# Ledger of designs, part 24: VH-VL binders against Sensor protein DivL (divL)

Target 1, 212 residues: Sensor protein DivL (divL), of Caulobacter vibrioides (q9rqq9r547to758)
Amino acid sequence: NVSYELRTPLTTIIGYSELLERADGISERGRNHVAAVRAAATQLARSIDDVLDMAQIDAGEMALEIEDIRVSDLLLNAQERALKDAQLGGVTLAVECEEDVGLIRGDGKRLAQTLDHLVENALRQTPPGGRVTLSARRALGEVRLDVSDTGRGVPFHVQAHIFDRFVGRDRGGPGLGLALVKALVELHGGWVALESEPGNGSTFTCHLPETQ
Below, E stands for the ipSAE of ESMFold2; O stands for the ipSAE of OpenDDE; V2 stands for 0.75 times the mean of E and O plus 0.25 times the DockQ between their complexes.

## First folded at step 21 (VH-VL; framework fv_ustekinumab)

Design w3 (from q3 with light chain S93D; at its last look DockQ between E and O 0.73; V2 from the best seeds 0.77)
Fold by OpenDDE, look of step 21:
Structure w3 (fold): chain C 212 residues (1-212), chain A 123 residues (1-123), chain B 107 residues (1-107)
Amino acid sequence: as target 1 above (212 residues)
Amino acid sequence: EVQLVQSGAEVKKPGESLKISCKGSGYSFTDYWIAWVRQMPGKGLDWIGIIYPRDSDTRYSPSFQGQVTMSVDKSITTAYLQWNSLKASDTAMYYCAREGYDSTGWYDAFDIWGQGTLVTVSS
Amino acid sequence: DIQMTQSPSSLSASVGDRVTITCRASQSISDYLAWYQQKPEKAPKSLIYAASSLESGVPSRFSGSGSGTDFTLTISSLQPEDFATYYCQQTYDLPYTFGQGTKLEIK
């Protein structure tokens, strides 16, 4: 399928870029260039996935594979995946999960994808020395997943539109990431929310039902 | 090229209606808020309001609330500012401007400006 | 509304001079502060956003600093093309408000 055909060469580019980054005899400048190639390829892969997934959702063709998911593992795995990027950005990435949160029924892949997008967004918006926190709690028949950052927040008038689909990113706008988060969470029968104040960071919340 | 192009200068009399335009090109028009700014002759900049082209969410300055109306036509990527009844005090340069994104993904200030539309209202 | 006060309202300087313009907000606006340059009969041009981020294409002699209530625009070495009026703007909350402007004139 289209995804396979696009991902294969990107995987190759990413793989070889990584190899080159570790290769002997390459100047620092060279390594930086290779890193840039890797980063670009990785970003392209993500963008492609986002576009394809959104298209699938729009077509009503995305079916969730529902399973029991340990919420704590979900957060920890997301933390692990983003740890390197957080470190590179000088951002502390923490997980705060209540011990009794337990299990949720959902699509593990899609929930992981959701967290990845939220964490990526948070890291992008958090300056060095800041903090991104993944948290979860169970209350009122739902599981709440939060991704909080200590960034500069979201302007008040923009908050209602933060989950819109953005096509044009002249200088690094949010793109489709948050729109996809909303779509994926809604596929689970949940809803998303933003709490933010300019100068005081942001908290993105995924409200997920306990049962599907 | 990303740009905002505004309609030409207007000369009107008090009581007349007016609608000026601001056309965006070179970018996804619906993704960026468009602000309007007034500059009276020899004076500073006054923020009028801002509109989100995607759904026409509008926010007005209290000073301009009820005095002007912002609108958009997405099909032609154009924003509008209109008066139902002009006053002499409306004489000014009017700018449209895009509220852009910064490199970190935050909404920032007005990164793209129209060339301005001079509105002169006199008896 | 958040009031923005620039200082000075006008100043004269020579080419090569270091110029500093200040902007004070009536309340904390974090780093939600932008600087614009406007030349006569021209639209404003964005210089700085987020208090200290240089807009693309803007010469490095321009810099912004500050957070909270006090902000500064600095031109390290004034060039002939820099004589203009400068405005600060808070983007912290609506309604957006501008400083009254600082006219930079040639001495």
Scores: ipSAE 0.840, ipTM 0.926, lowest interface PAE 0.6, mean pLDDT 93
Fold by ESMFold2, look of step 21:
Structure w3 (fold): chain C 212 residues (1-212), chain A 123 residues (1-123), chain B 107 residues (1-107)
Amino acid sequence: as target 1 above (212 residues)
Amino acid sequence: EVQLVQSGAEVKKPGESLKISCKGSGYSFTDYWIAWVRQMPGKGLDWIGIIYPRDSDTRYSPSFQGQVTMSVDKSITTAYLQWNSLKASDTAMYYCAREGYDSTGWYDAFDIWGQGTLVTVSS
Amino acid sequence: DIQMTQSPSSLSASVGDRVTITCRASQSISDYLAWYQQKPEKAPKSLIYAASSLESGVPSRFSGSGSGTDFTLTISSLQPEDFATYYCQQTYDLPYTFGQGTKLEIK
């Protein structure tokens, strides 16, 4: 309802912006302006979706659709979805997944969403020439999904609060993305960890139990 | 739009208590660390400490540990710096500042500063 | 604690001059360095974060460079409003520390 009222005009703005970028008879400066409008509208639409998903989880209304998921495919599909953004940012996006990781039980849409947020965060933090790595391993009844970057890292005092629900965005900020990652992983019966040193990148690990 | 407004100047005697305030407005108060910075007359900047309003996670400079207390009241978006017993050496300008996020989303310098509160402690 | 050392402590210059202020950290702080400008009886103003990124609204004559332990703030063509005291600050780890300041005065 609220999502319909917000998504429809935003989708219209995104759609017409894309059409204008391809149109004959507009200047290169005009194309740059339209691209900026489309980027802003796309970003706003993503933010709205995050708010709505978080609200659904808080209300206890998000039921997972559990299925068998091949972990290597989950990582490769996340890589494919982010490849253009990685190329535009000059960042190498790699997948390293051991053959024996196999399958997990989970909601494919929500796990994809989880990885997309982690990859988006990693790419944002990583300057040109850097690297983002998606990896997985299985040990002792759980699967661990890692997203590592060679970016700026996270200041030590901030690390305790990285998964909080950040609503302010007057210069950017973490937003709801990592809070949603935590919520989605916890809905699967798992937990999320961060390992980082300022200046030496970050690794986010999702711990997913096999028996969920 | 986004601002930190501090309480007015104070003139005190040694041994008196004092609590000065810093009210944040125009932004989500619980999303940002608030720092306190001292500047003695004619001197540079000394970092006192930083507090996270959401849960009052508080970190002091070793030089100020035990000398002052930082606190927040998030219901009125206000941070406080407090002394139980002022000394003449506490005479200084005191600033609050917000620790902002950089364009990549995690951390920035102190992007918003209060106007300062002058504290004068003399007999 | 990470010590921050600025040089020079004071500098006289004329309008139009190119000015360079340096800041050295006692250990590597990657690019976690900020620069502030402070005019008399005013709060500091953030100029640069992450060693080289300009804050919104800061004139392009200001630039920052460096990584690791050695950092510089450069004003390419000094203007009358640039006479102030400048501070560096490491933002790598707590306790945060400032350089002692560089007072830039008209010659």
Scores: ipSAE 0.742, ipTM 0.865, lowest interface PAE 1.1, mean pLDDT 89
ESMFold2 (binder alone), look of step 21: mean pLDDT 91; pTM 0.941
ESMFold2, look of step 22: ipSAE 0.723; ipTM 0.854
ESMFold2 (binder alone), look of step 22: mean pLDDT 91; pTM 0.939
OpenDDE, look of step 22: ipSAE 0.838; ipTM 0.924

Design w4 (from q3 with light chain S30N L94I; at its last look DockQ between E and O 0.79; V2 from the best seeds 0.75)
Fold by OpenDDE, look of step 21:
Structure w4 (fold): chain C 212 residues (1-212), chain A 123 residues (1-123), chain B 107 residues (1-107)
Amino acid sequence: as target 1 above (212 residues)
Amino acid sequence: EVQLVQSGAEVKKPGESLKISCKGSGYSFTDYWIAWVRQMPGKGLDWIGIIYPRDSDTRYSPSFQGQVTMSVDKSITTAYLQWNSLKASDTAMYYCAREGYDSTGWYDAFDIWGQGTLVTVSS
Amino acid sequence: DIQMTQSPSSLSASVGDRVTITCRASQSINDYLAWYQQKPEKAPKSLIYAASSLESGVPSRFSGSGSGTDFTLTISSLQPEDFATYYCQQTYSIPYTFGQGTKLEIK
């Protein structure tokens, strides 16, 4: 399928870029260039996945594979995946999960994808020395997943539109990431929310039902 | 090229209606808020309001609330500012401007400006 | 509304001079501050956003600093093309408000 045909060469580019980054005899400048190639390829892969997934959702063709998911593991795995980027950005990435949160029924892959997008967004908006926190709690028949950051927040007038699909990112706008988050959470029968104040960071919340 | 192109200068009399335009090109028009700014002759910049082209969500300055109306036509990527009844005090240069994104994904200030539309209202 | 006050309202300088313009907000606006340059009969041009971020294509002699209520625009070495009026603007809350402007004239 289209995904396979696009992902294969990107995987190759990423793989070889990584090899080159570790190779002997390459100047610092060279390594930086290779790193840039790797980063670009990785970003492209993500963008392609986002576009394809959104298209699939729009077509009503995305079926969720529902399973029991340990919420704490979900957060920890997301933390692990983003740890390197957080470190590079000088951002503390923490997980705060109540011990009794337990299990949720959902699509593990899609929920992981959701957290990845939220964490990526948070890291992008958090300056060095800041903090991104993944948290979860169970209350009122739902599981709440939060991704909080200590960034500069979101202007009030744009908050209602933060989950819109953005196509034109001249200087690094949010793109489709948050739109996909909304779509994936809604596929689970949940809803998303933003709490933010300019100068006081942001909290993105995924409200997920306990049962599917 | 990303740009905003505004309609030409207007000469009107008090009581007349007016609608000026701001056309965006070179970017996804519905993704960026468009602001309007007034500059009276020899004076500073006054923020009028801002509109989100995607769904026409609008915010007005209290000073301009009820005095002007912002609108958009997405099909032709154009924003509008209109008066139902002009006053002499409306004489000014009017700019449209895009509220852009920064490199980190935050909304920033007005990164793209129209060339301005001069509106002259006199008896 | 948040009031923005620039200082000075006008100043004269020579080519090569270091120029500093200040902007004060009536309340904290964090780093939600932008600087614009406007030349006669031209639209404003964005110089700085987020208090200290240089807009693309803007010469490095321009810099912005500050957070909270006090902000500064600095031109390290004034060039002939820099004589213009400069405005600060808060983007912290609606309604957006501008400073009254600082006219930079040639001495």
Scores: ipSAE 0.838, ipTM 0.922, lowest interface PAE 0.6, mean pLDDT 93
Fold by ESMFold2, look of step 21:
Structure w4 (fold): chain C 212 residues (1-212), chain A 123 residues (1-123), chain B 107 residues (1-107)
Amino acid sequence: as target 1 above (212 residues)
Amino acid sequence: EVQLVQSGAEVKKPGESLKISCKGSGYSFTDYWIAWVRQMPGKGLDWIGIIYPRDSDTRYSPSFQGQVTMSVDKSITTAYLQWNSLKASDTAMYYCAREGYDSTGWYDAFDIWGQGTLVTVSS
Amino acid sequence: DIQMTQSPSSLSASVGDRVTITCRASQSINDYLAWYQQKPEKAPKSLIYAASSLESGVPSRFSGSGSGTDFTLTISSLQPEDFATYYCQQTYSIPYTFGQGTKLEIK
């Protein structure tokens, strides 16, 4: 499988980088270099996965593995995965979710992937001293997952196009990640929205229905 | 090499039509907005408008609304600026430019400019 | 429409001088401000985006600062190739607008 052949070398690099990062006898500068290699390899692996996942969705071949998911755990796990990056960027990463939002039916892996892309985008847009907040609320017939930032916002003319597939960019922008967010939420029968004013941050909302 | 290449200089008379072109190469044409900018002789820069090649979403400066038409042909990665009836006051240098993006956002200025097309309108 | 006012309109300086050019917006534009350099009969070149971020390939003697309404372009040690006209532009909202330009000339 082409997916396996692309990911195996990167998984090996990530694995050995983690071992070296925690090994005895490596200088602090050496640990920093290994951490940088691991971060780059991890990001490349995500990019490859995004391309392959988008291709699978386009072919109609992605089937969701539906399970009961506690919404608060979904958000807390996303926070944990991004905490180091938030700290390095000087950004406060918070979760605001009451336990009584309860459960949703969805694919845990794909919803985690969705949140990770949104949090990554929010951290990129938010300068040091800023804040990113993951939150959720239950409304009639749906659960809404919000990722809000106090960053630079999105220019008005770009907002309607923010979920387009930006696959050929030579620098910058959300790339394929936000298009994948839209596709994954739509596979769950939901929809995604953006609310932003330039200079006044952004809020991305995933609307997830309670369908069985 | 990422570049925008514009059509050559034009000499026209008032009342004539004109369509000038801006061909993008070396990048994904439909991922970037293309702007048009006018510079009258000895003067500063005037933003005419911006167009998104993927769907032709087009936004004009109020000063140019109804004066020119922007369009794209994404199959040949080309943007156009067109007049139906030129005036002597349209004499200027016209640039196309790509709206850039950086790793942090969507607003890093016009990072690639065409070489310009001089339009001269005289009777 | 957001008005952009540059100062000064022209400036004479010598190689090695520190030069500052200012740009004021008629309302807050946060950091949605770009700086361009234009030489005679040439297209503008992007220098600075997001008020303070250098474009790739721009020498480190160029720097930008400011947020809100007041912005500055600084050239820390002027070089012969820096004599040009400089423009600021707001990219906060359409219609995008340029300052009137600052012509930097050799003394």
Scores: ipSAE 0.631, ipTM 0.815, lowest interface PAE 1.7, mean pLDDT 88
ESMFold2 (binder alone), look of step 21: mean pLDDT 91; pTM 0.938

## First folded at step 22 (VH-VL; framework fv_ustekinumab)

Design y1 (from w3 with heavy chain D108Y; at its last look DockQ between E and O 0.68; V2 from the best seeds 0.75)
Fold by OpenDDE, look of step 22:
Structure y1 (fold): chain C 212 residues (1-212), chain A 123 residues (1-123), chain B 107 residues (1-107)
Amino acid sequence: as target 1 above (212 residues)
Amino acid sequence: EVQLVQSGAEVKKPGESLKISCKGSGYSFTDYWIAWVRQMPGKGLDWIGIIYPRDSDTRYSPSFQGQVTMSVDKSITTAYLQWNSLKASDTAMYYCAREGYDSTGWYYAFDIWGQGTLVTVSS
Amino acid sequence: DIQMTQSPSSLSASVGDRVTITCRASQSISDYLAWYQQKPEKAPKSLIYAASSLESGVPSRFSGSGSGTDFTLTISSLQPEDFATYYCQQTYDLPYTFGQGTKLEIK
């Protein structure tokens, strides 16, 4: 109910902003203002969704809708969703998926959400001219999803706490994003990991069971 | 206003114990690492260690390992540095500092400093 | 441990001068370097983070540059309030280490 009350007006704001962006007779300056409103509203909607989803998970009320998911499609769809942002940031966004990865049992929506957060984080950390790579492997009874970046990496003492809630939020840190990734992956019966070295980028890994 | 306020100056004798404090306010205390820095009279800055208030994850400089203990009380947003047995060589100014983030969240510097606590140890 | 070496240890300059302080790391630290200003009997103040990013509220006459092992702090036009001791710090790995400091005095 609260979710509906918050999402509805935001959807309206976003929708009308998009319409205005395409309308005739609007000055360039006006169009830029409308774009800013749309961007702000979209970001707010994402933040609200993250908070609500985390609350739902904490309450043990989030149920997964399990289906067969083609892993390659999962990665390609994530790439497509983030392509514009990557281009704006001057970052190459690539997918490396082996043909034999095949299918996994999971919640497609939640896994997509997981990848979106990881890709968003990767893009934020990667300067122009850099690269973000989505990859997947099947081994040892699990499917591993990797999001790698050529960014500045994560300080060593922070790595153990990288999935904590609200890290660096005062200055635009990951906030709930990575915490939600951890929660969603664990909800699938998996676990998350980070491999990173300052100056040499990062790799976030989601370890998912082949079957639920 | 974001600030760190440290406890007052201390005058002690060798062998005595001491615990100084650093209180954070104006920000989410548990989300930022707190570092301690020593500055001996007329000398440079020496990093002692750093503590994560959320879970008290603690990292010490090898030079200070076993010589001091860092702790926090989250309920009153306060960090502590303590000695079990002071030495004359512990005479120095001690600063606490917040390790801040940049806009991306991963560049670090000590962006907020306490005013310092002067510790004098003499027989 | 990563050693940080500043140069010079002290220098004299006049108001309006361009001043440059250098900091060298014993190994590559990428851009994980911070600069601080400390006035007598005061706590250090953050000036630069990530080698070249200016801290909020710091005058634009301050700038940082460098990557890898060699870094520079520059004051384009020295002001009376800039006479102080400056420290570099690597934030690449623990233990954190500071340079020995550079005392900037009035000529």
Scores: ipSAE 0.811, ipTM 0.909, lowest interface PAE 0.7, mean pLDDT 93
Fold by ESMFold2, look of step 22:
Structure y1 (fold): chain C 212 residues (1-212), chain A 123 residues (1-123), chain B 107 residues (1-107)
Amino acid sequence: as target 1 above (212 residues)
Amino acid sequence: EVQLVQSGAEVKKPGESLKISCKGSGYSFTDYWIAWVRQMPGKGLDWIGIIYPRDSDTRYSPSFQGQVTMSVDKSITTAYLQWNSLKASDTAMYYCAREGYDSTGWYYAFDIWGQGTLVTVSS
Amino acid sequence: DIQMTQSPSSLSASVGDRVTITCRASQSISDYLAWYQQKPEKAPKSLIYAASSLESGVPSRFSGSGSGTDFTLTISSLQPEDFATYYCQQTYDLPYTFGQGTKLEIK
């Protein structure tokens, strides 16, 4: 399979770059070059993983591993994983979830992946001084996971297409992240929505059914 | 590298039909909206409309609704602007343009323009 | 429809001058504004998007500012190649609209 052939050399590049970054005897300029190589390789590895996950879903080969998941923990763990990126971007990253939302049935790994893509998107769109909020609520027949930002919003004509599979990367476009969010939520029997006004932020909502 | 190449100048009579083309290359054609813009001789820029090649989602300026038809052929990465019956007032330069985005993925401006197609309609 | 009003319609200036061109929207458009440069018989060229972000390859003497309804394009020290017509465009909502243009000529 093509995944092994792509990941093995990339893992080697990332590994040796990490060792070089920590080595003594490398110049500051050399250290900066190695860091740039590692960042690029890491981003490529993530892009490859997104493509492969999407291909597995398209082939009907991704089976969810359903378990009981505490919603508050799901959100707090997502916040923890993104905290450094939020700090570097000057953005407040908050969680607003009461414990009475309770549990959902779902694949913890895939729901974490879903939230990570949404938070990454929100941070990219939010200028310094802004805010990203993860929240959840239980509504009739479902749990809703929200990722809200105070960023630049989404133009009205684009909103219907935000979940498309964007392969163009000539200006660092949206990529496959939001398409994966949609696919993973749909595997759970749910659906995703966007509410946004240009210039006034965005809210992405994952609608997850209570029964599966 | 990334470019939009338009079809050549046209000289037509009132009442004739016309279809002009805009071929995109060097980028993922279905990821970007394509707009059409009219510039009458010595005048400013008028937005005609915009089309999304992936599904042909099409939005017209109200003043052009029903006057022209925009379409795409994804297999040859080409957008079209078409008239069923030209008028002398359609004499203008016609540009296609790609609606770009920045590192956040937002659509903000027309970052790539075609070279233009001059359409002259006269008796 | 959102109307875009540019001023002045034309101006004359000398190499080395500081030039400002203004653009006013009929309603708030946040920072959803672009600036284009057009030379005779050529296609427009993108200069600035999102009110203040320079397009790749545009010289740093060009700058954009503003948010809401009032926007400016500034050329800090005019060069011979900068004599052209300049257009603003709102990208907030369809239908997209352009200002009427500002022709910048050698004095």
Scores: ipSAE 0.742, ipTM 0.866, lowest interface PAE 1.1, mean pLDDT 89
ESMFold2 (binder alone), look of step 22: mean pLDDT 91; pTM 0.939

Design y2 (from w3 with heavy chain A35G I50F; at its last look DockQ between E and O 0.55; V2 from the best seeds 0.67)
Fold by ESMFold2, look of step 22:
Structure y2 (fold): chain C 212 residues (1-212), chain A 123 residues (1-123), chain B 107 residues (1-107)
Amino acid sequence: as target 1 above (212 residues)
Amino acid sequence: EVQLVQSGAEVKKPGESLKISCKGSGYSFTDYWIGWVRQMPGKGLDWIGFIYPRDSDTRYSPSFQGQVTMSVDKSITTAYLQWNSLKASDTAMYYCAREGYDSTGWYDAFDIWGQGTLVTVSS
Amino acid sequence: DIQMTQSPSSLSASVGDRVTITCRASQSISDYLAWYQQKPEKAPKSLIYAASSLESGVPSRFSGSGSGTDFTLTISSLQPEDFATYYCQQTYDLPYTFGQGTKLEIK
């Protein structure tokens, strides 16, 4: 498996970087250099995973492991995974999910991955004092998962292209993240939408059918 | 190194056609809008429009609609600005520029500019 | 069509001076404003995006502020190489529009 061949060296680099960060005899400047190496290796590992996942989807080779998933748990777990980053960025990260939304049929790992990309995107673009909200609702034969932010919004000419691969990556944009969101949601038989007005934040919605 | 390199200066007569080029290098050409900006002699900057190379989504300023045509050739990472029939009033410096932005609504300026192509139209 | 109005159109200042240039939009553009520097015979150079975010490699003496309709570019301590014309541009909606420019001359 090509993914393991790429991940193993990076895991080794990340592991030894963590050991060096804790090691005696390294200066504060040296610890900063090692932390930068670890961060870069971690980012590279995530980028490789995204590329490989996208390639599997393009080839029709990603098989979903479908299960019953409680939507409220899906959102709460995504919040938990991002809580530290939200706190460091001074952003309120909230979950608003009515209990009657209930269950969906889907791949828990891939839906979690989808939400993680959307939350990462929302946090990156939301200034301190802002808010990111994970929410869900059930209507019209589908479940809708929303990630809303109070950030800068999306320019009108960009909105139709926001799910393209590598959009904005050179300036720290999502790169493959939003493209992968679209691909994963479509693999579940759904679709993604953006509602945004420049200056007034953004809402990304995953439309997931109740039947596949 | 991210660069936009434009074709050289042009001297033309009214009624002639012209196509000037802007070659991008050092970045993923299809990921960024490429804009065109006119600067008439001694004047400010006018946005002509921009084009998204991946699918040729093209947006013109109303002031330039029907006056010029923008296009791209992705295989050689080049954008073009074209006139079918030049007028003396088209005499200006023409810049191409890359629009820098992120996908979540941080709208960035034209962060990289070509060196400009001087177009002179006179009888 | 969003009109951008710069003030002043021309300004003379000495090395070391603090200078400010203003830009007003005909409607709210949130923070979707960019500033450019253009030296004689050269292409414009991006200084600031999103009203206040400094482009990479731009000296820290440049700063931008404002939101909505009123924006300011500030040079905290003018240097000889800052002689140029400065333009604002709204990046909120199409068509993009520039201010008419402010020519900064060093005394």
Scores: ipSAE 0.591, ipTM 0.795, lowest interface PAE 1.7, mean pLDDT 88
Fold by OpenDDE, look of step 22:
Structure y2 (fold): chain C 212 residues (1-212), chain A 123 residues (1-123), chain B 107 residues (1-107)
Amino acid sequence: as target 1 above (212 residues)
Amino acid sequence: EVQLVQSGAEVKKPGESLKISCKGSGYSFTDYWIGWVRQMPGKGLDWIGFIYPRDSDTRYSPSFQGQVTMSVDKSITTAYLQWNSLKASDTAMYYCAREGYDSTGWYDAFDIWGQGTLVTVSS
Amino acid sequence: DIQMTQSPSSLSASVGDRVTITCRASQSISDYLAWYQQKPEKAPKSLIYAASSLESGVPSRFSGSGSGTDFTLTISSLQPEDFATYYCQQTYDLPYTFGQGTKLEIK
């Protein structure tokens, strides 16, 4: 209920901002202001969702809506959602999905949310000219979802704590996003991993069981 | 305001124990590694190690391993550096510093420094 | 351990001068290089991180460049308040290591 009360006005702000961005007769300066409003509202909405979802998970109140999900569609949809941001950042966003990956039992919404957070993080980490790759494969009774980037990687001492809940976001940081990724994946009965080397990018992996 | 405030100067004798403190404020203390840096008189900077306050994960420089101990009290957002038995060679300025996030969101450099604690060890 | 070597160890310059300090790593550290300024009896101050990113509040006359093993700190037009000792630091691997410092003195 509180979630709805917060999401509704933000959705409205975002929606109207988008409309204004497309409207005729708006100065370039005005358009930039509208874009800033949209971006800020979108970020706020995401932050609120993350906090609320985490609280719900912590309370044991988040129930998954399990369905058959085509993994390839899951990746492609995530790519589509992030395409504009990738383009703005000068980053190539690619999908590599093996044909035999097929279907997975899971909550489509929550898995989409998971990928969105990972892709967002990857894009933030990747400089112009870089690449973010979404990939999936099936092996050993699980589906593995990977989000790889060609950024500067993660320091070794940080890697063990990369999925921690970070309250402070001054100068950036993973914030709550990666923590939520971990929580959502674990809620599916899976686990998350990071492979990274400073200077050589990162790969975040979601290990998901084939069945829920 | 984000800041690290260190305890006052110490004058000790060889063999004595010492624990100096570094209190963080103005930020989420548990989210940032706290590093310690030694600077001997008229010399450069030596990294001692750092500690992650959230779970007290510690990393020491091999040169300081076993010679000092880092710890934290999260309840008062304070980091500590301690010696069990001081040596004259431990005479130096000791800085605590926060390892901040880079522009991309990862730890990269010490962005906030304490004012330093001068430790003098002499017979 | 990764050794960081700064050059020069000391230099004299005048206000308005362009000053360049170099730092060399014994192995590639990508862009995991920070620059600090330290004035007498003061704690170090962060200037540059990630080799070329300017710390908040640092004047734009400071700039960092380089990647791999060779890095440079540049002060485009030296100001009176810039006379200090400068240190580079690699954050690529543990243990963290600093350069020996470069003392910038007034000519």
Scores: ipSAE 0.831, ipTM 0.923, lowest interface PAE 0.6, mean pLDDT 93
ESMFold2 (binder alone), look of step 22: mean pLDDT 92; pTM 0.941

